# Designs tried in a protein design chat: VHH binders against q330m9. Part 2

Target 1, 357 residues: q330m9
Amino acid sequence: AEQEPKELLEMSTDTERLLEENDLRPLWEVEKDFGNQFGGFEADIWKWEDIQASIDAIERDVPIADLPPGFQRRVAVPVNTGYRNAISNTIYVGVQTVSPGETAPAHRHGANALRFTIDGSEDMKTVVAGEEFPMRDNDLITTPQWEWHDHVNDGDETAAWLDVLDLPLVLDSLNARNTFENHELDRQPVTKSQGYWESQYGRARPFEDTKEDGIPGPFEGNCAATPPYRFSWKDTLQTLRQRAENDDPDPHDGYSLSYVNPATGQPPLFPTMSFRAQLLQEETDPHFHNAVDAYFVIEGEGATHVGDDVLEWSERDIFVIPPDEIHHHDPDGEAILLGMTDRPVFEAFNFYAEAEP

## First folded at step 7 (VHH)

Design i01
Fold by ESMFold2, look of step 7:
Structure i01 (fold): chain B 357 residues (1-357), chain A 124 residues (1-124)
Amino acid sequence: as target 1 above (357 residues)
Amino acid sequence: EVQLVESGGGLVQPGGSLRLSCAASGFTFSSYAMAWYRQAPGKGRELVAGISSGGSTSYADSVKGRFTISRDNAKNTLYLQMNSLRPEDTAVYYCARTYTYKEGSTKTVKFDYWGQGTLVTVSS
């Protein structure tokens, strides 16, 4: 009775040739391939000690100072075993370091990006759209699509940060090219005083015509552009602590706040990705959803249960939870996580789904 | 209040068969990996067979081809069909809920709950 569709439908060899010659496939063959264009996407964890040792080994074996300008980037990239180029099929995370006296040369590109500072200093800067932004520990700095950016370490210690980009979504799912341009100068001209970009989004701010909604560069769209902006950790932590003192925690995410788009005052930070800071003080309730969650451990230690796996994490570890996996967090006392998700894409398509087990 | 209750043990002759059952309650059974362990007198617990939440199975070399692990998620029950039993299979058999712990590249199978066990004796 119930057999493979091919065995119930006897196509001639001539029919099979006709289909192949015309680049056609019957639906019953195509249905087997949907959802299988990548290898298995797995829960996984990258320990900070291993990341740091790997970066040091790369520098020993291939010192970047001898490479041409534009190729001098020391980045370790967490990769999922099911997708060798990034932590997931939609989000790229990299751990970049810049040694004293190094400059990561100025460029711009179409993919959205941010920098989350791991080891910073007052003399380590990200220069974005003409302003120098200091990179202090746990600051989040946007380097939005098509804005010039470079990274300059005039300090005496190596700096480290996370790069987070929507590059896999853009290149592999949307079949687009990441438009890319090198600046003629390694360090872009500084054309804004410090504080300029922040001042544009304060509660007291310049008032200008809001109908001027240009998307930077050659791109078009209907979402408000994400501006260059620095979310200081001091302000972020203060707000998070105020939530913990005054509000009830979310059963799945603890006490959290969203890094909103400063121009709108609303999430998501980018059209393709949302970011949150989460304070966990107790074991959370299990749930699952179809968006990816990736995490960086800002403070503390604990474990995250994902299906049959337990990911044991500590400060500065990076981990990922695949879509549709039942999961929950169990901190050892108190922990703070940076959460990263492609949920905004799902919400824009009316695809987002979440449930309890 | 996680509870795992084994049953189906007993005395059998060499070459005989038994089917062990494990009734699970107090958790969402279908969402967890499960395993059978055994402990012979004076020895540590030995993994016998495991089954993932998705139904993938694994077996110790000593039981491959003779034992079959299965689960019925509608009845919250784990099974172990034991065929061609040998005297060395004599042990207390335990049902366990398991996790795979990952620390970097290292994988370790652990368990957090197990039952009181059911005795299987294979003798003439």
Scores: ipSAE 0.000, ipTM 0.335, lowest interface PAE 14.4, mean pLDDT 84
Fold by OpenDDE, look of step 8:
Structure i01 (fold): chain B 357 residues (1-357), chain A 124 residues (1-124)
Amino acid sequence: as target 1 above (357 residues)
Amino acid sequence: EVQLVESGGGLVQPGGSLRLSCAASGFTFSSYAMAWYRQAPGKGRELVAGISSGGSTSYADSVKGRFTISRDNAKNTLYLQMNSLRPEDTAVYYCARTYTYKEGSTKTVKFDYWGQGTLVTVSS
């Protein structure tokens, strides 16, 4: 049932002002504006200080339990001026928080989702497809389409992470509706032991006849499905360091690792989105492409030149580069970025294009 | 299926008291703000009292100090204690699953589900 546009929850005037001044919106307000374009796509940056202040303010004003059904997520959403509902027309990024003892209730949707942990702990878990995934700092966890998922914080500290979804692709670009379902329970049953999903896609794997590699739910397609999976930062960083020590950097992306689909062993991670960890030590060469690049600063500081603009970034900042803009990175020392791109969408249709000025 | 079932209504004399109950089922009761509405004969439905999921309460001016809204999440039940009842309180009272909505500068409580109602008659 297409949920009617949910009315906006009341926040304090100060909170509303804080969000507006920083081009941030709460999730429940963003939803109503999907499908609408308000202007041009611009390069932009959201500073962590502002994001944090905003999400904290939301937390104070609106308990999770008071949020509308189906949208019981406290999320500060960076919004591009042109769309007002996401950072781009293909990628949604939000910063979500769950306070100690809180639960973001179980639901599923047609959109693919990714969680990148900003502030995590062993006691913070995202439950996906019946398995509890601990959310440690900088862990990347997939929430594939139509898989039940909820978030539970049994710790003593507030957990925070990035929500990355391909919602705008469906809602803004394809002008379609997102399929959504609430679970009857706040918490889905845990039916898998920890490590189950990883065990399905390791070096030693079950035979194909025992492996569920299909697309979950009512969806059909030609792309390989993305399974529930946790990429530990420890492992990722180790690999990234190996690359930095032994390999040559890409002139545009530095020392980069792609988060590959565990099922295929190849990028992209999702049919609609590719993710990479990028270690930058030097200024990169300028290029442009028709895909969108969004970034989260994992560590370090620097600047990204986009056309005539300069985006100065520091840790936990989020910034976005529009299509067809000449851009390059200029780190101050060593920096590590999470790169998010809709490149796979273009590649799927042989439409991706990249060039050097 | 979401169900709300009101009870406790009846005939009472002016100055009397009643306690209304609303049994909720078919949803996670503790996750929702709830409210009581009433509709008097020939009048529109009006908000009487609201309670957030966290227990914050609000009241219409006409019932402030006389009515108390409360909830028991363990029992999935909403209550309305009505004291010092007046003839003008005569109405069908409805339990509603609600959410807070801001329209411009105005805070409004909206509902998506309501019960069948229970009649409260205050008459000498």
Scores: ipSAE 0.000, ipTM 0.243, lowest interface PAE 14.8, mean pLDDT 90

## First folded at step 8 (VHH)

Design k05
Fold by ESMFold2, look of step 9:
Structure k05 (fold): chain B 357 residues (1-357), chain A 124 residues (1-124)
Amino acid sequence: as target 1 above (357 residues)
Amino acid sequence: EVQLVESGGGLVQPGGSLRLSCAASGFTFSSYAMAWYRQAPGKGRELVAGISSGGSTSYADSVKGRFTISRDNAKNTLYLQMNSLRPEDTAVYYCARTYTYKSGSEKTVKFDYWGQGTLVTVSS
């Protein structure tokens, strides 16, 4: 018996016209576009020497006063090949400098931010919610959602720090605006003595003064707000060393500490991003997960294997691992990394997945 | 595209031996755990043996001491040496890629790809 050819299923031109006229698309056209909206998110690395040379060139050529209002900050931004705006579609990382006598003017915005100090001093301060925080090397200082913040360099050397924000998630993935407000003054009023925010979350703390549940600004949500806070490197490093002396390392992360939300005592630091300090003393086991990992090398050198690629890193390099890529770290001796991840977003949607090959 | 192609099946007498091979392509073979499964006529699939990326092995109780799983990462090939075969070993044998899924503190071994299988018949 002769076999008929397969019937080809296709829409008529009248049906295509009707769909187009009514701003409709058939599922199978829409379905093929899902998961292909970005130009490719790749593993990548930015070497500190190149970052430093680039931001030094910006410092020479672009006075901070010449920048537009609200952007009077000098920042070099690692960008992924498939994105020209940030290190990933959810996490923004930048290296910012403020020269002696400069002020990055006070403002506030909806996006969460932190500052990880690279080159700091006692006279370089980030001022947030009325408190001056001296920026000491490897300290992590939060400038959270809708809190006033400014950066003031009264010292004699240029300061540098890592900015980390959930800005790409807010602007590109959620199609939202980063609500933004300039303060009337370039330097916000200092209304709290140093140590005030730390004292709100100590082992001995004010009882009733921690009961306000409001999320600052026009925002509402289900998560406790992140307070202004400084995580000292001295305390972080001491805790990492205690763990190395007394505990077994995690197979994937080494001796890992989470920068928790001080108000809850639990991760994540921000509803959208978690941060950790990781002490690596040996090669880690491979794994993969659907959240992005980005890293800043606090100390040491080594390599990270991502699929068939090898990212060779040294102190102050920045690198990124895309979702679903098998990876592991191989330090040369001992290394300490700052880890940054959008895992909390996935957890909030019951969407996080992690596996070992 | 991940491909797993089993070979080496056939007819063998009880007490005999057979060696199965699985040619892998489309992924970094050395980075993944691998396993052999089998499915007897009219029955569900059962795990026979597994081997981690680092070479650690595990076996179902029914085959311990008789079967040996191994891998050659240079040739992207997984093997199953089957000795002292019994009629109960008659099944289609599948090569599979595995990973350990972690959700919170819970770990679960998952299998995401397997081949078309190779038939082993032990007739007595």
Scores: ipSAE 0.000, ipTM 0.339, lowest interface PAE 13.0, mean pLDDT 85
Fold by OpenDDE, look of step 8:
Structure k05 (fold): chain B 357 residues (1-357), chain A 124 residues (1-124)
Amino acid sequence: as target 1 above (357 residues)
Amino acid sequence: EVQLVESGGGLVQPGGSLRLSCAASGFTFSSYAMAWYRQAPGKGRELVAGISSGGSTSYADSVKGRFTISRDNAKNTLYLQMNSLRPEDTAVYYCARTYTYKSGSEKTVKFDYWGQGTLVTVSS
């Protein structure tokens, strides 16, 4: 029985227009374009107002249950002018929402994923490797490669977060296929108590032969694996404030904290992506590097100068800096940014380069 | 302090040519996009030509094919070669440091500094 082509989920014309006008695409459309190279990489910014409007419209038009298997996720995807399937050719960023009572079904993939909570609650959970992680505001949660994960909203409000994946690196840059698997169940079994994964990577750790901490799944490599982990914003912010009060800022990045791999205690968080919280109080000095920098504005407002461009950002905006562009930040007051970079990819091959004009 | 000083303006007959110069100081000239604006009597200021830090050029339709914007980074100087001048080209010409403002779908060229201007009069 030739499975009739699943009727393409039709969004309203208004929704389509809204997305197009703001350089946003729904996930299910973006996925079809992976592997295609488009024009030049440009500095760009997506305003939260537009992102919010878009994802709300998607939410209205497209219930998760109506999405095809494997793509049962509502995501507004910022797409670069040069790369129409992602923010860059190495990093994917999306804004995902789950409505009250909805479940994004369990699956796993070869790509590494990170969740940064925008609108969260105690009742919003991302289940990773058998543990329920609450998604509180500005929490950062890892979804390592080949770990089962699903998202459940048992709250009364829509949850929203950033999806950050190295999917473009695999699909666009390395021209490889993504490895993907759906779980038999919509929800994976919860087999670990809350705090389990954190307990594995604290200062006091189980005395187990570290030899088994291999790379999950069928993958092989030379890099340390990233475990499932929740970085509490409360703790992160506290540490960030300590740094701002006691240490000197980096001339380019301000007061920065790196989200380190819990297993190693060192950056990068993923072999392919590094993440940092950056507190900016003053204008930074210009520099350029061959890595991509993507940013989410956690708090504050300001502008980033990139080449001949000025990106004016405010809270929850997303912007991207292309490689080799001279850039610096100019906050209006204090601002906190989530920095996302593919720098580790370059470092892994001794190709990273940075300079000042 | 950022300074832009225009020169080269004057009286010219229709069909004539004139070359404007803008001396820049107080900033890394090579790192900035620059532009020429003009303001005719009783009219608003309008963009005439732009040049990126990388050397890409753009022109208003009214001057396309007649005017050429260029830059010498070693001399920190912006130029506007004006050929086939017309009476309607009469205006005060301003040199400006520019940038592209981006805010979501909004992209606009803005300027943050400009000179005092130089008067170009095209008359028979």
Scores: ipSAE 0.450, ipTM 0.747, lowest interface PAE 0.8, mean pLDDT 92

## First folded at step 9 (VHH)

Design l05
Fold by ESMFold2, fold request of step 14:
Structure l05 (fold): chain B 357 residues (1-357), chain A 124 residues (1-124)
Amino acid sequence: as target 1 above (357 residues)
Amino acid sequence: DVQLVESGGGLVQPGGSLRLSCVASGFTFSSYAMGWVRQAPGKGLEWVSAISSGGSTGYADSVKGRFAISRDNAKNTLYLQMNRLKPEDTAVYYCARTYTYKSGSEKTVKFDYAGQGTQVTVSS
């Protein structure tokens, strides 16, 4: 067979040893190896019934009180076959539960996080930065960087929610550490009336006196800090229905709403991740982009075509679309999805790209 | 719009070989998984082999070790090399565009388009 010159390149043993001794590699070897450091990232899906059965087993076997402080949070983590630590190399999605009478103890950390409520109740709350936020089904609650948060279930039913964090980006891709601190108390003091954080932002004119002078904790940055905030499902669904009644859908996303940073009124919700609610009433047009999309099915059922895969989903399933894969959604009737993406990272690099086939 | 045209079938003696080809048009060939499905006289469709867009291959137990699937993305062409043919391999062979349907840990390979087929007859 005819070989390329690079395939026939040989260095003397002395040259190879000199490079090895000095921790050097020739560019042509390095260049050929780029992009081959990890296993494949695949389109994949996790069915709610399998997730639920796994969580139920964990709850029976591992009482939350028996876990070490700071780890008293039972979470089942969808893991991509090619990555094995999270749903993608940039986004972590977990399903967390708190049984009746349990508290997931207060802590804070450098990674941004949010909670999307799956099974909530009047007696289940997330306490963030001194305010109790009710956790009602399909509410999205931010637990932002370096703010104290704990989860309290004073009811008689197990509560469940999605955790969504940028941990794989921070810990694996950037090879950094997530700064972390446990609170002295399991339940942080409640120092704010319900509605305090919401009153600082929103459709009414903003409160003109800022409560923040910079990025919380030991961190610095050039993006506005994300505040604690609850996006109620009632309001989100109402807006989706108004758009469906009055507007044309986007060909790729249907009727889409962005969960914006309340402090700016603009996406992204976090510097590293954006979130959206998508109401789909018909098959969407194919497109692709270099950011990852992960989804939770809020309502309905259908399928998503990703390259040569078809992910068949129903309510509360979780699925993921790798970068650069041609994809589109085909709901069975009507469906509503929560979309999660690392697009903001690409935008910060001026590197985001999207196209139609 | 999608067109799949098979060729290379014919009459061959037991133990012989054939190479099937399938030329694709109307879609971005390199972005799709492709496969071969066959239908023997009086029987239903039987999956034979598939190859992913990235080149990973799979085979039915009845043909594993005897058949080899490959693709040439530059020519939009799918191939099936069939060796050590048996009379039970007699069938119409269809080139197909395939998908892997995933539902949790369960995987099912289905197809959305198939060609007109090419007849393979293995007989003395």
Scores: ipSAE 0.011, ipTM 0.469, lowest interface PAE 9.2, mean pLDDT 84
Fold by OpenDDE, look of step 9:
Structure l05 (fold): chain B 357 residues (1-357), chain A 124 residues (1-124)
Amino acid sequence: as target 1 above (357 residues)
Amino acid sequence: DVQLVESGGGLVQPGGSLRLSCVASGFTFSSYAMGWVRQAPGKGLEWVSAISSGGSTGYADSVKGRFAISRDNAKNTLYLQMNRLKPEDTAVYYCARTYTYKSGSEKTVKFDYAGQGTQVTVSS
């Protein structure tokens, strides 16, 4: 179990109000409530300005230095009205910041995690499985289950990123405990050269007959493991542009690229979550499915129709589409979205369903 | 083509009642939220009431407790029962296909289609 933060952490009334009014919660509160959430799930959107204001307020009221060792994480968590611990019952999204000189201490857990960099720098590193990954803007970095990871900001600017985890699936939907371990050090030893993990999954890769094919840690299963990996936005965007110039769009998703598991070369990235970059230029056709779709707006503005609702989004907004709701996107000009879905969970059991109205 | 045709408007004394109807065509009526908006002389459009595809209802404060919105999906028809009418209710009433626009904590009811409207006049 994760170490609980000090009960003495208090926020100002104004900060509490700000969070409540915008359906945001601090991580330490969310963590306490995992396993005890019941309720509906609605389409919703969180505006970046509100998220930013909230995370700043948290920082002001609760300095990271005041948090106990092992829990030095400043995160604003968008929470659904009906499900108050995350955006959905399967996917957790948080906005985490690390100020200059700060370190989020090393730990590992059974949950799968992904980092999507909002504000990054060359000097901001997430260290995963012994390798330092730079966190540049819009880089996507995997933090697979049971891999040691920490975050270090040696830059001059505050770093911000999305934490995306399957915590709700594990803790709430499956009613399981999240296996967790703190590292003895704040920073794990760097044991791999930069680029090591990438080199393991290129077109030319080491071939060893005795490759211990296994899921890290005490876990067992039939799914392919996800390795530590950094997806460069530069490369992703280039590929996305090529697709937009040369291929036909999907009528529902526009021009999409899947972040594939480097080990398999195929989706899903995680056994529990798939991620894609979507370039939208035109209004998409409506459809519905029983999986959850969550989005982060990388670039652009527009709206998403969800049932009787219209979610108006702009850059860095987060929004979620509940299952079985008819929905389509209507970008104002060109927009690029990070799509997050629990579709792989359904597919694993032949339960995924999609249709047009 | 989306069509909305209002009926049921007229002249009524203060305290009287009217029932407006709207027949929809050109789209799957049952899949959309519907509503009523009105425009009084010299004033802008005002939201009056809405009903979701699921049957949830909302009302402007000015009409709450006096007006009742309902729908018959089998007939593609939207209704507005207006009771205890007041002179200030005088307006052209429009049937509208509506959406709730969400921007963070802000919610606004908007519409993409409206009918030609029906005149409601409340006067002694």
Scores: ipSAE 0.387, ipTM 0.722, lowest interface PAE 0.9, mean pLDDT 91
Fold by OpenDDE, fold request of step 14:
Structure l05 (fold): chain B 357 residues (1-357), chain A 124 residues (1-124)
Amino acid sequence: as target 1 above (357 residues)
Amino acid sequence: DVQLVESGGGLVQPGGSLRLSCVASGFTFSSYAMGWVRQAPGKGLEWVSAISSGGSTGYADSVKGRFAISRDNAKNTLYLQMNRLKPEDTAVYYCARTYTYKSGSEKTVKFDYAGQGTQVTVSS
């Protein structure tokens, strides 16, 4: 029940002055302002055609080499109306393209990132922590905090992918500074053979290395670090299909697989963000939660009901569900979604809440 | 069963006023956006106004500044205050349970249920 803002009680000029002079505010004024730092967070959808057109336009106007240092990435960023810096105040989603012969130069940052490949190729590489990861279609590749990463397109087709970061959480919601470093070289040295990082977190693991899973860089915390890792879509899809064939769907999420932290074998993938592949075959039941859900449509078409809105989505569209909005999905046939959520942030502190209407 | 029952229509002179009411039943009224649509003779349905579940209002350009939509959730009632009525406002007015369909920058208001309508005639 949206509590109607209680009419502010009038105070005397003397009282107001006293409070102001001492940097004090009455509780009812403070409470009114709490939760209203940002404008309205609305359910919204970004169509692929519009995103693509925008990126193409950017490419025409600004060569990647002319982009500012640290931001030499061609990215269209869906922004929510109330926040305007990202899809939410906790999650950043961008659509990045790299044309043949282009390189997004090597850098690292405190923010966690992942890449979800929209249009990829074997010759499109994201280099993370010294390993070249091919970016094949629908591959999900982690770029953990403080790991050097660059993107190199040695192919003949323009590659496109989602950048997903927890940057807004740190920079805006927590009002912290960005920890960022550019590499001396445009391309980091490749120091690991392909498959190296995967080999560290398989079923057969080096015993000694698994014990040293420390938090990289200058950071400290209580959460398990996320390693560089490539989740093959082929494998993910196969598993997802097995689930759809053999298991019961979640009433809200359909058939879902969580991308787990390879180090722990458990979700969340990052301490701040969880990701899942969701296969939908039928209309889901409504629910609401205080976490944000962002989605990328991998396959299919349909609609998501969010409060008073209906988001009509098709392949490669991006849409977002605000916190505390009643929502459910209505696929037209079979659809597969990438779900992105800040749920782990809430869970970490026992703040997550979910309910049915 | 979802029911919407309109009332308050009638014959008025140009410049006159009417207040339409719609009583909803069969669903949680407060949880839905509601709106008014109208159909003039020989014309298609035209969106007039909508009010979100949160109380945000929207109006068609043709009625902006003249019409006011409101709701009383305790009474499950939707209202449309129509002022400065014009002959071109003559239509059957329908109360509707509404949704905003979003597709990128495109927004369309649709409804899944509507009442039987109430006739509004503006004539000298």
Scores: ipSAE 0.626, ipTM 0.819, lowest interface PAE 0.4, mean pLDDT 93

